# VH-VL binders against Cytochrome b561, DM13 and DOMON domain-containing protein At5g54830: the designs that were tried, part 8

Target 1, 109 residues: Cytochrome b561, DM13 and DOMON domain-containing protein At5g54830, of Arabidopsis thaliana (Mouse-ear cress) (q9ffu6r31to139)
Amino acid sequence: SSLIGHESEFKMLQHQLRGVFTVVDDCSFRVSRFDMLSGSEVHWWGAMSSDFDNMTNDGFVISDQKLNQTFKNSSFIVRLLGNVTWDKLGVVSVWDLPTASDFGHVLLS
Below, E stands for the ipSAE of ESMFold2; O stands for the ipSAE of OpenDDE; V2 stands for 0.75 times the mean of E and O plus 0.25 times the DockQ between their complexes.

## First folded at step 4 (VH-VL)

Design R13 (from R10 with heavy chain S31Y G57D, light chain N34R; framework fv_recaticimab; at its last look DockQ between E and O 0.09; V2 from the best seeds 0.00; counts 0 for: pae E 14.0 > 2, placed apart)
Fold by OpenDDE, look of step 4:
Structure R13 (fold): chain C 109 residues (1-109), chain A 118 residues (1-118), chain B 112 residues (1-112)
Amino acid sequence: as target 1 above (109 residues)
Amino acid sequence: QVQLVQSGAEVKKPGASVKVSCKASGYTFTYYYMHWVRQAPGQGLEWMGYINPNSGDTKYHQNFKDRVTMTRDTSISTAYMELSRLRSDDTAVYYCARGPYWGSYDYWGQGTTVTVSS
Amino acid sequence: DIVMSQSPSSLSASVGDRVTITCKSSQSVLYSSRNKNYLAWYQQKPGKSPKLLIYWASTRESGVPDRFSGSGSGTDFTLTISSLQPEDFATYYCQQYYSTPTFGQGTKLEIK
């Protein structure tokens, strides 16, 4: 993938979300210095565009990792679901499902 | 503080198997890959493979593909590396090391000496 | 696999000296589109585990003294110790993680 090695900071929107996003390989990314106040049911969310309608209607869960806790300066690896590839993602978001809220995201294109 | 504590030294005969454990603490075990690297006496470092503790997925170096098995027990944050059909040239210190899929290793176990001799 | 070649295999130096160790990869370990070199340096003392010093070729690991620095890109890399301290006598290894991880053969830094 042409995204290998890509690094960017999350754009903070809610819940004091901070962190650095790094594409590690074709099926995983690293999150470092990750801060987030807990939400309801928070997931790694993907979509082709960061606009709200696209993220809400065409977005999808990209990892089986749930983010249902408060994070403080955390670092970890996130694995994409089997059928999720980088070419399907224009944005990666920390998304609260019940409230359809974007806590923060990175733009990949 | 992150710590990786490995099992004690092993003495094995050729043809036997050895299973080394690596207990992790101070971080979320499933959030990092666990790599295994060995070092023969007076030699350099050799990557053996990794396990993703979350999914259990493994990748082994071709040189060990048919002899190595990496597993984990998430309930006790412990990774295991089993090497079978041991030979004298398997004599080495075996390390577990925390790291990403493709990345550097920021924390290492203290090493486990495995001696293979008849 | 990418072969890593370090130079020299061993060297003697005195406290306070400036020391440089080189590492050459058989293939480039640079992702040009992201300008990242998948290269790390480790320090290992006798009977101890390797210790990460530098990653991404030039980023110093937390807690590592600033006298240690990494430079280079593509296939040629250098670890520099600006002023050698007594605790720096050890063996140093380079590692690439651009593909299947491989290490240099090591450079033993001894006291003169």
Scores: ipSAE 0.005, ipTM 0.646, lowest interface PAE 10.8, mean pLDDT 91
Fold by ESMFold2, look of step 4:
Structure R13 (fold): chain C 109 residues (1-109), chain A 118 residues (1-118), chain B 112 residues (1-112)
Amino acid sequence: as target 1 above (109 residues)
Amino acid sequence: QVQLVQSGAEVKKPGASVKVSCKASGYTFTYYYMHWVRQAPGQGLEWMGYINPNSGDTKYHQNFKDRVTMTRDTSISTAYMELSRLRSDDTAVYYCARGPYWGSYDYWGQGTTVTVSS
Amino acid sequence: DIVMSQSPSSLSASVGDRVTITCKSSQSVLYSSRNKNYLAWYQQKPGKSPKLLIYWASTRESGVPDRFSGSGSGTDFTLTISSLQPEDFATYYCQQYYSTPTFGQGTKLEIK
């Protein structure tokens, strides 16, 4: 997709979230220099926009890779779920589901 | 503090080229797209294109596609915009602006005045 | 490209006035299934570069005074300054980022 190679920093909101997001291919992205303090039930989260209503009402899990630990200066590949495509995403968030909390996000649009 | 510091004013003749630099500080240069926007005297703002400083990938507005080249040097956190085959209506202030791939621009350079006169 | 039209092109107002500036796009900049407007407002003071005031049509950028607010949806947007201050004289631009970025022609706000 035209997003391959897109790169941006996570906007930190909570839990010391930092890192660089890079679209690698049609079904994956890289996270590099990733810092995060652990949360309750944290997911890779997608939505069309970063506003709270969109994130909570229309957001969805985009990867089954777990975020249930503390990360320090970590680099890894995240694979999108098979039904997730880049055209469905304006935002990728690190989202704590029980608290409806955005730890931080990148904007794709 | 986030800063974008641009190169100084340029006076050029029609047919020449100009290369404007934009040095970033106060953030990780490769984490944000760099956009270029120009403003003709007494007029509004015109988006020219962007570069992803990490990959070097660019996108140009069709009005500039054949005349503009955007590059960067990550070792000195500097983006460049070169405009060739200058004509008098290219007289403008040229800005670099930091932002996401597609979005708003939260920090701008001070501007570089380019004057094209015959 | 989406054409952005601002009104008025110029206006004069006094300190303390409520000021409104409008911006109209030639096509909707609303992603309607998510109710998100891809619109920003900038302030440009004489001799300075633009400064981001508002993004997503109504979200105020950090450090921007709360007298600035944005509203509207789809094709019609408004920037409001609820109580004009001396430092608010400037030219104001709207920008859409729904597609290839385009800016309004600007609205010059002059202090009486």
Scores: ipSAE 0.006, ipTM 0.578, lowest interface PAE 14.0, mean pLDDT 86
ESMFold2 (binder alone), look of step 4: mean pLDDT 94; pTM 0.951

## First folded at step 5 (VH-VL; framework fv_ciduvectamig_arm2)

Design A06 (from C12 with heavy chain G107A)
Fold by ESMFold2-Fast, scan of step 5:
Structure A06 (fold): chain C 109 residues (1-109), chain A 121 residues (1-121), chain B 110 residues (1-110)
Amino acid sequence: as target 1 above (109 residues)
Amino acid sequence: QVQLQQSGPRLVRPSQTLSLTCAISGDSVSSNSAAWSWIRQSPSRGLEWLGRTYYRSKWYNDYAVSVKSRITVNPDTSRNQFTLQLNSVTPEDTALYYCARGRYYWAFDYWGQGTLVTVSS
Amino acid sequence: QSALTQPASVSGSPGQSITISCTGTSSDVGGYNYVSWYQQHPDKAPKVLLYYVSNRPSGVSSRFSGSKSGNTASLTISGLQAEDQADYHCSSYTSSSTLVFGGGTKLTVL
C-alpha cells in the first residue's frame, strides 16, 4: 500500500484522546503515546469519510482489539481484520459504538 | 424531511399508566445515526429528559434516574414509531411531553408537536 | 432542582452581546464536549442552536456561539435582535449515559 509509512496525530474530540498513528504494513498500524479515557464500547472504526452520517451508516470495525480501558501513554500494534484493506479507508477513528461518538480520528491521504 | 407526530390520551388518573406514541416519517426508528427520546416540560421542573431507545446492531435503552423504575421507551420497527409508557403516575407527572430525535452527540434536531398531559382525578 | 445551573433571566438591547452560563460538574459539562443549546419561543418546541459545545447546525446564525471552561459552558449571542427574545436551555450528556437540562434562561430584548 502507498500508505505504508504514513504518520499523523489523532485529532482530539472527546475523552482526552491523543496519540500518533503510523501505517506499518498492509495489515497493521502502530499507535504510540496513546491516551484515552474509557467509554461505553470503544472500537477501532473505519470509514471512507469522517462525516457523521457516513461514520454511522457506512463505518465498520477494523480490528478485533477492543479499547475497554483507560490508556495512558501506551504504544502497541493494531492488526486489521482480514477483510480490511487500506484502500477501503479514508478515516481511522476511535469510536464509541453505543453513543455513536467519535473520540478522535486520523485522516488517511 | 423528518417529522414526528405524537398521539395518546391527554388526561390520566393518578396510579394509571401514561402511554404516548411518536410516529416517525422521513427516517427509520432503527437508524444507526439516531436515538429516539421522550422529554417533558413543566413550569416547576423545566425541561426533563426521560429516556431514549436506539439501534446499534441491537436495541439499547437509557433512562433518567428519576423515572427509571416506572418508564419504558419501546421501538416498533413495523410501524416506524416508538412509545412512552410511564407507570403509576402522580400529579407531578403533569407536563407537556415531547418526542425528539437525537443526533450529533444527542443534539435534538427534530421534535414532535408536544402533548399536554394532565394527571388528575 | 435542575441538574445544570442557568441564570433565570438575562436582558439586553438590540445590537448588544449577551452571554448565558450553564454550570454543571466534572461528570457532565466538565467531563464531556456534549453540551447543546436550545432556543424556545412561546408555544413552540425547542430548536437546537448549538451542539458539541460550539458547532452550529445548518441555518443557525453565526451570531450564536458557544464555549466551555471547566464545568461551565456559555452561549453568547452577538448583535441582539428582537426575535432572539426567547427561553434558552442547555443540556449535557452525563457519565451515566443520561442527559440533563439546565433550568432555562428567559432572554428579554428591550
Scores: ipSAE 0.490, ipTM 0.847, lowest interface PAE 2.0, mean pLDDT 91

Design A15 (from C12 with heavy chain Y104H)
Fold by ESMFold2-Fast, scan of step 5:
Structure A15 (fold): chain C 109 residues (1-109), chain A 121 residues (1-121), chain B 110 residues (1-110)
Amino acid sequence: as target 1 above (109 residues)
Amino acid sequence: QVQLQQSGPRLVRPSQTLSLTCAISGDSVSSNSAAWSWIRQSPSRGLEWLGRTYYRSKWYNDYAVSVKSRITVNPDTSRNQFTLQLNSVTPEDTALYYCARGRHYWGFDYWGQGTLVTVSS
Amino acid sequence: QSALTQPASVSGSPGQSITISCTGTSSDVGGYNYVSWYQQHPDKAPKVLLYYVSNRPSGVSSRFSGSKSGNTASLTISGLQAEDQADYHCSSYTSSSTLVFGGGTKLTVL
């Protein structure tokens, strides 16, 4: 993928979300220096754009990793679900599903 | 455009159940971008949020601590509406009751017309 | 008693600016950016003026602006007009997935 090696910082909207996003390969990304305050049911979430209607109506879970705790300066690799490919993502968000809240996101390209 | 239309009894006896319905047009009660709340207003307590229901692959409910033991907020997808049931009412439950849609980080962008419910002994 | 503290009343003259405060705790206003402001005229349902602290819905005048510092959110109304005379309410999401309102502020335009 042309995105392999791409790095960007999360835009923080709430819950003290911070971190660096790096595309590792066609099926994973790395998150480093990751901070987040705990939410209700937080997911790695993907959509084509970051606008609220697209995020809620056309967004989807991109990983089965649980974001069910507070994170402080954490680094780890996140694996994409088998049906998720980078060409279908404009945005990767840390998304609290019950509250329909974007804690922060990275834009791809 | 979105419209919320309220209906239900305006007079309830103490110890009985207060039941109100909010009919939705212009949106779906199961919309992933919305949550559906009941809010009441009285001179003594001001505005008070009571609870909400919303669909995100499954149904969720959240309720205010003050009413949690007595309240149910239920969706009805076949009629595109949601209801408030408040059990064991007392005169302190006398208030103007509103239904409302929450979107965009919990701003209530559409409200019903309001229903004044009197609980009299 | 309301969960969030607002002044009971504020007043101003046409053309002036006023600010209404909304004070909570780190478990509501201070913890999250889910602060909304509502305008309510007599015998009408509240109307949303601001959400997410400072975002204006389509159709709301730019004279209404919002901010937050620590546990206090503020609504500022610039260029006061007679029709701004109304009750103003703040609300916030809480750490327990509930919402709370302030006591309301009566704005008098003198």
Scores: ipSAE 0.494, ipTM 0.844, lowest interface PAE 2.0, mean pLDDT 90

Design A23 (from C12 with heavy chain Y104S W106Y G107Y)
Fold by ESMFold2-Fast, scan of step 5:
Parts: structure tokens; sequence; C-alpha cells
Structure A23 (fold): chain C 109 residues (1-109), chain A 121 residues (1-121), chain B 110 residues (1-110)
């Protein structure tokens, strides 16, 4: 994927979300210096665009790792779910599913 | 009002390709708020989701792992329909086949009438 | 075998409440709130009753409610009526970006 090596900072909207996002390979990304206050049921979430209607109506879970705790300056690799590819994604969001809330996101183009 | 109308052969020989069509009215096959799925039902396996096609700036497909090597779900924008092709069928593929419209929370709000396909010699 | 476990049958009398369970794993029901319930009468396509665990489409009676705890989602039908006699199916999104169904539950009213 042409996105391998792409690096950007999360735009913080809520829950003190901070961090650096890096595309590692066709199946994974790294987050580093990751901060987040806990939410209700927080997921790695993907969509084609960051507008709220697209995020809410056409967004989907991109990893089976749930973000069910507070994170402080954490670094780890996140694996994409089986049928998720980088060409399906314009946005990667930290998304609280029960509240339909975008804690923050990165744009991939 | 959304309607899904199914057509295709009801008898297929083992080793052949099962082909069904789902014609859409009241929505567009390229609607970015919908996904178009095939689901089958048999007494032995219950309901089984097979795959879907959907448009989000370009066309995508997702397939169930059990059929992934044999299945194609294809849209046809000019005729506002989508098709199922399932290769190398066996008697285990005998089932009632439905097309359905999927929504963003992964539920199906409209279903076709169903097509009973028998795989037999 | 179906991916999600439902009881094969449940029964109740008019006016009673019944509950149908749908048990999966942390990679489907336990991992996501993308759980749906469908009602199917004989010779009919399934009809959505609930999605996103507990959301009710327009036109679905408030007698149908949903919940989830851990790896188990539940459909509750209150004030049971004769027309509720049908098969009930749960479904869930999975960690493989696929959808799976339960084995179905036959509800008998009286």
Amino acid sequence: as target 1 above (109 residues)
Amino acid sequence: QVQLQQSGPRLVRPSQTLSLTCAISGDSVSSNSAAWSWIRQSPSRGLEWLGRTYYRSKWYNDYAVSVKSRITVNPDTSRNQFTLQLNSVTPEDTALYYCARGRSYYYFDYWGQGTLVTVSS
Amino acid sequence: QSALTQPASVSGSPGQSITISCTGTSSDVGGYNYVSWYQQHPDKAPKVLLYYVSNRPSGVSSRFSGSKSGNTASLTISGLQAEDQADYHCSSYTSSSTLVFGGGTKLTVL
C-alpha cells in the first residue's frame, strides 16, 4: 500500500486523546505516545470521510482491540480485521460506540 | 418503497455455477448508505451470510470465509441489480437464497422473496 | 453448527414475558454492539425486530426489547400475543468483518 510509512498526529476532540499514528504494513498500524481517558465502549473505527453522517452511518470497526482503559504515553501495534484494507479507509478514529462520539481521528489522505 | 426481486435457475447440477440476480427498486445499488448481501437458509445450517457488495467512492466486496474461494457478488449499476455467483456447487449448497439490503449498523431492513435452489443430479 | 448459540425452542402463554438468549464469544457478541434480531413467520423472509442490541425500527412494537451482558445478547417479548409465534434469529458482526447468525429459536404461544 502507498500508505505504508504514513505518519500523522491524532486530532483531539474529546477524552484527552493524543498520539502519533503510523501505517506499518498492509495489516497493521502503530500508535505511539498514546493518551486517552476511558469511555463507554471505545473502538478503532474506520470510515471514508470524517464528517459525522459518514462516520455514524458508514463507519465500521477496524480492529478487535477494544480501548477499554485509560492510556498514558502508550505505544503498541494494532492489527486490522481480516477484510479491512487501507484503500477502504479515509479516516481512522477512536470512536465511542454507545455514544456515537469521535474522540479524535487521523486522515489518511 | 424499496423492493428486491430475485430471479435465476432453481436447479443446478453438482460442479456447476449457481447464479442468481437481485433487481432493486426504490434505491440505487450504488447508494453509499447501503450494502447488498446474499444470505441463505437451510435446515442443517440455519441462516448463513455469504457476502456483500457496496459502493464507497469505489466498489468493495466482503465474503464469508466458508465460501470465499467460490463466491462473487457483483453490482450492475446500469440495470440497478446485483448478482451472486457460487462456483463448484455441491448438494450442501441446496438452500433458500435471499438478497437483502444492509444498513450501517449491520442489520438487514429489506429482503427479497427468496429463491429455493436445489443442487442435484 | 451455527456460530451463535440460541435455545432451539421457548414457549409461553398469552400475556406472559419470554426471553431468548444469543451467546457468542468476545470476537462477535461480546466484542461489538452490532447485534440484530429477526422474526420469521412460516414461508416468509426474516423481518428485523432490533438492531444495535436494543434499537427498534419504526413499526416494531415496544413489547420487543433487547439487552446484552458479556457474550450474551437477549431478546425479551412482553405481553406475549398469538402472532408472536414464529422463529427468532440473532446475528452479530465479527472480528473478521463478517456477519454470523444464531441457530434460531422456535417460539410457541400456547
Scores: ipSAE 0.007, ipTM 0.608, lowest interface PAE 10.1, mean pLDDT 88

Design A24
Fold by ESMFold2-Fast, scan of step 5:
Structure A24 (fold): chain C 109 residues (1-109), chain A 122 residues (1-122), chain B 110 residues (1-110)
Amino acid sequence: as target 1 above (109 residues)
Amino acid sequence: QVQLQQSGPRLVRPSQTLSLTCAISGDSVSSNSAAWSWIRQSPSRGLEWLGRTYYRSKWYNDYAVSVKSRITVNPDTSRNQFTLQLNSVTPEDTALYYCARGRYYGWGFDYWGQGTLVTVSS
Amino acid sequence: QSALTQPASVSGSPGQSITISCTGTSSDVGGYNYVSWYQQHPDKAPKVLLYYVSNRPSGVSSRFSGSKSGNTASLTISGLQAEDQADYHCSSYTSSSTLVFGGGTKLTVL
């Protein structure tokens, strides 16, 4: 993917979300210096754009990694689900599914 | 565009179940971008949020601690409505009851029903 | 007592600015940016003025603004007008996935 090596910081919207996002390869990304207060059922979430209608109606879970706990200055690799490719994603969000809440996101270029 | 229309009995006896319905037009009760709440208002307690129902791949409910043991908020997709059932009512449940739509994020209520004054008395 | 603390009343003259506070804890107002403000005229349902602490819905005057510092959210109304005389309510999401309201503030425009 042309996105390999892409790096950006999460835009904080809620839950003290902070961190650096890096595309590692075609099937994974790294998160570093990750902070987040716990939510209800938080997912790695993908959509084509960050507007609310697209996020809620056309967004989808992009990883099986668990995010339903508090994080402080954490670093880890996140593996994409097998059917997820970078060309399907304009945004990667930390998304609380029950509350339809975007804690923060990165835009992919 | 969006309208919420309330209906149900306005007089309930102590120990009975208070039941109200909120009919939705201009939106779907199963909309992924909305949550559907019941809120009441009384002179002694002010505004009090009671509970909500919402659809996100499956149905969820959240309820205020003060009423959690007595309350159910149920969606009805076939009639595009949702209901409040509050069991074992007392005179302290006398209030003006509103249904409301919550926004995507940030818990703002952008549309409200007309309100139903429910009196709990013998 | 209401879960969030608001002053019972506030007053101002036309053209002036007033501020209404809404104080909670780190598990509601202090922990999340999910604070909303409502205006309520007699015999009417509340109308949302602000959500996400400071965002205005379409149709809400720019005279209404919101902010938050620590556990306290604030609603400021600038250029007071007679029609601003109403009750004002704050609300906040909580760490228990519930919502709580403040006690309400009666604004008198002198």
Scores: ipSAE 0.100, ipTM 0.749, lowest interface PAE 5.3, mean pLDDT 89

Design A25
Fold by ESMFold2-Fast, scan of step 5:
Structure A25 (fold): chain C 109 residues (1-109), chain A 122 residues (1-122), chain B 110 residues (1-110)
Amino acid sequence: as target 1 above (109 residues)
Amino acid sequence: QVQLQQSGPRLVRPSQTLSLTCAISGDSVSSNSAAWSWIRQSPSRGLEWLGRTYYRSKWYNDYAVSVKSRITVNPDTSRNQFTLQLNSVTPEDTALYYCARGRGYYWGFDYWGQGTLVTVSS
Amino acid sequence: QSALTQPASVSGSPGQSITISCTGTSSDVGGYNYVSWYQQHPDKAPKVLLYYVSNRPSGVSSRFSGSKSGNTASLTISGLQAEDQADYHCSSYTSSSTLVFGGGTKLTVL
């Protein structure tokens, strides 16, 4: 993927979300210096664009990892689900599913 | 556009169950961008949110602490509607009841039903 | 008893500006940007004026604006008109996945 090595900072919208996003390979990304206050049921979420209607109607879970706690300056690798490819993603969001809330995101376009 | 139409009994006896229905047109009760709430209004308490139901791969509900032990908000996808069941009512449950659509937590309530005045008395 | 504090009433004259406050805690107004404002005329359902503290739905006059500082959100109505006479309600989502309303403010346009 041409995105391998892509690096950007999360845009903070809610819950003191901070961090650096890096595409590692075709099936994983790294987050570093990751801060987040806990939410209700927070997921790694993907969509083609960050607008609310697209995020809710066409968005989807991109990893089995649950973000079920407060994070402070954390670094880790996130594995994509087997059916997820970078060409299907314009946005990677930290998404609280019950509240339909975007805590913050990175744009891949 | 979206329209919410309420129905149900307007007089309920103390200790019985208050039951109201909100019929939806212009949107789906299982829309992933919507949440469906019941809100009541009384002179003594003002506006009071009671609970909501919403679909995100599965059904969820959230309820206000004050009513949590006696409230159920249920969707009906076949009729495109949702209901309020409030058990063990007292005269303090006398209020104007509204159903409303919210869009997650990003938007407030953008569409409201017409309201139903429910009186709890013997 | 309402969870969010609003003044019971406010008044102004046509052409003036007024501000209505909505005070909560760090677990609602202070913790999140999910504050909405509603206008309610007699015998009508509330109508959303602002969401996300300061965003206006399509069709809402630019005379209505919103802001937040700490635990207090504010609705400002500029260029007051007679039809602005109504009750105004604030709401906020909470850290416990619930919603709370303010007590409401009656605006009188003299």
Scores: ipSAE 0.368, ipTM 0.810, lowest interface PAE 2.8, mean pLDDT 90

Design A26
Fold by ESMFold2-Fast, scan of step 5:
Structure A26 (fold): chain C 109 residues (1-109), chain A 122 residues (1-122), chain B 110 residues (1-110)
Amino acid sequence: as target 1 above (109 residues)
Amino acid sequence: QVQLQQSGPRLVRPSQTLSLTCAISGDSVSSNSAAWSWIRQSPSRGLEWLGRTYYRSKWYNDYAVSVKSRITVNPDTSRNQFTLQLNSVTPEDTALYYCARGRYGYWGFDYWGQGTLVTVSS
Amino acid sequence: QSALTQPASVSGSPGQSITISCTGTSSDVGGYNYVSWYQQHPDKAPKVLLYYVSNRPSGVSSRFSGSKSGNTASLTISGLQAEDQADYHCSSYTSSSTLVFGGGTKLTVL
């Protein structure tokens, strides 16, 4: 993928979300210096477009890891679900599914 | 083209379980981009959303508070269908029941079943 | 009772514009853009007319438009036609991960 090595910072919208996002390989990304206050049921969420309408209408879960805790200056690898590839993603969001809330996101272009 | 086909008994006695099935063609019940809902309509209460099931690495259910203690919405991936079970029915459960696919943020319904009129009476 | 408030009826003549309101709270209509509108003809299932407040599915006429201000979403039908005579329902996602409908509005084209 041409996105391997891509690095960007999360744009914080709420819940004190901070961190650096790095594409590691075709199946994973790293987050570092990751901060987040806990939500209801928080997921790694993706959409093809950086348009918020597309995130809300066609967004989907991109990892089986749930973000069910408070994070402080954490670093870890996140693995994509087998049906998810980087060419299907324009946005990666930290998304609280029950409340339909975007805590923050990175743009992949 | 997506189609939803409903089946199940049209007459149920008070205190029994109301059971309906929605068979899906043109999509998968385990699709990550969809959620599968039951909605009913009656003259006295209008449209009421009852509950949904959807797959996002595991199965989830959400239920309306008014029915939460007696409802189950259950997927069946082998038959590509989902069911409604509503326990301990009363005449107030008499309604036209629809299954529907959620899209547009999983809460806009772009395909509906044909509807099943269920009468609860002795 | 319905969680979202709609007028019970509205009427208009061919060629006119009418507007139907859908009022909720900050925990549904006011808090999220997951507002949908449905058209229902007698003895038919509802058909999605608008989603995400103002987006039209393919095949829905541009005569139908949607907007939202605060806790109230609105459906406007311009250039009213006889076939627009139907029941119109709004719905909204809630902060409890549930969905609620309005009471429905009967549109009569006179």
Scores: ipSAE 0.008, ipTM 0.621, lowest interface PAE 9.3, mean pLDDT 87

Design A27
Fold by ESMFold2-Fast, scan of step 5:
Structure A27 (fold): chain C 109 residues (1-109), chain A 122 residues (1-122), chain B 110 residues (1-110)
Amino acid sequence: as target 1 above (109 residues)
Amino acid sequence: QVQLQQSGPRLVRPSQTLSLTCAISGDSVSSNSAAWSWIRQSPSRGLEWLGRTYYRSKWYNDYAVSVKSRITVNPDTSRNQFTLQLNSVTPEDTALYYCARGRYYWGSFDYWGQGTLVTVSS
Amino acid sequence: QSALTQPASVSGSPGQSITISCTGTSSDVGGYNYVSWYQQHPDKAPKVLLYYVSNRPSGVSSRFSGSKSGNTASLTISGLQAEDQADYHCSSYTSSSTLVFGGGTKLTVL
């Protein structure tokens, strides 16, 4: 994907979310310096745009990893679900599903 | 445009069940971008959130601690509405009852029903 | 008694600015940026003015602004107008996945 090597910082909206997002390959991204206060059922979430209606109606889980803890200066690799490709994503969000809350996101080109 | 229309009895006797319906137009009760709440208002307690129902691959309900043992908020997808049932009412349940649509953390209420004043007395 | 503390009343004159506070705990206002403000005219349902502490819905005047510091959220109304005379309510999400309201503040525009 043309996005491989793309790097950006999360926009902080909620829960002290911080971090650097890097596209590693067609199947994974790296998160570094990741901070987050715990939510209720937090997911790696993808959508074409960051507006609330698109996030809730057309958004979807992009990884099996649940973010059900507090993170402090963490670094790790996240693998995309097999049916997820970078060309289907305009946004990667840290999304609390029961509250429909965007803790923060990165915009992809 | 979204509209919420309330219906149900305005007089309920102590120990009976308070039952109200909120009919939705302009949106779906199973919309992934909404949660559907009941809120009441009285001079003594002000505004008080009672509970909500919402759809996310499955149905969820959340209820205020003060009413949790007596309350059910139930969606009806076939009629595009949701209901409040509050059991074992007392005069303290006398209030103006609103249904409302929640967005953003399900707590930003952007559309409200017209309100129903329910009096609990004999 | 209401879970969030608001002053019972506040007053101002046309053109002035006023601020209404909403104080909770670290388990509601202090713990989350999930604070909303509502305006209510007599015999009307509440109308949302702000959500996520400071975000305005489309159609809400920029004269209404919000902020939060610690356990206290604040609504500021600048350039007061006669039609701002109303009750103002704050609400917050809680750590128990519930919502709580403040006691309400009556604004009088003299």
Scores: ipSAE 0.498, ipTM 0.862, lowest interface PAE 2.0, mean pLDDT 91

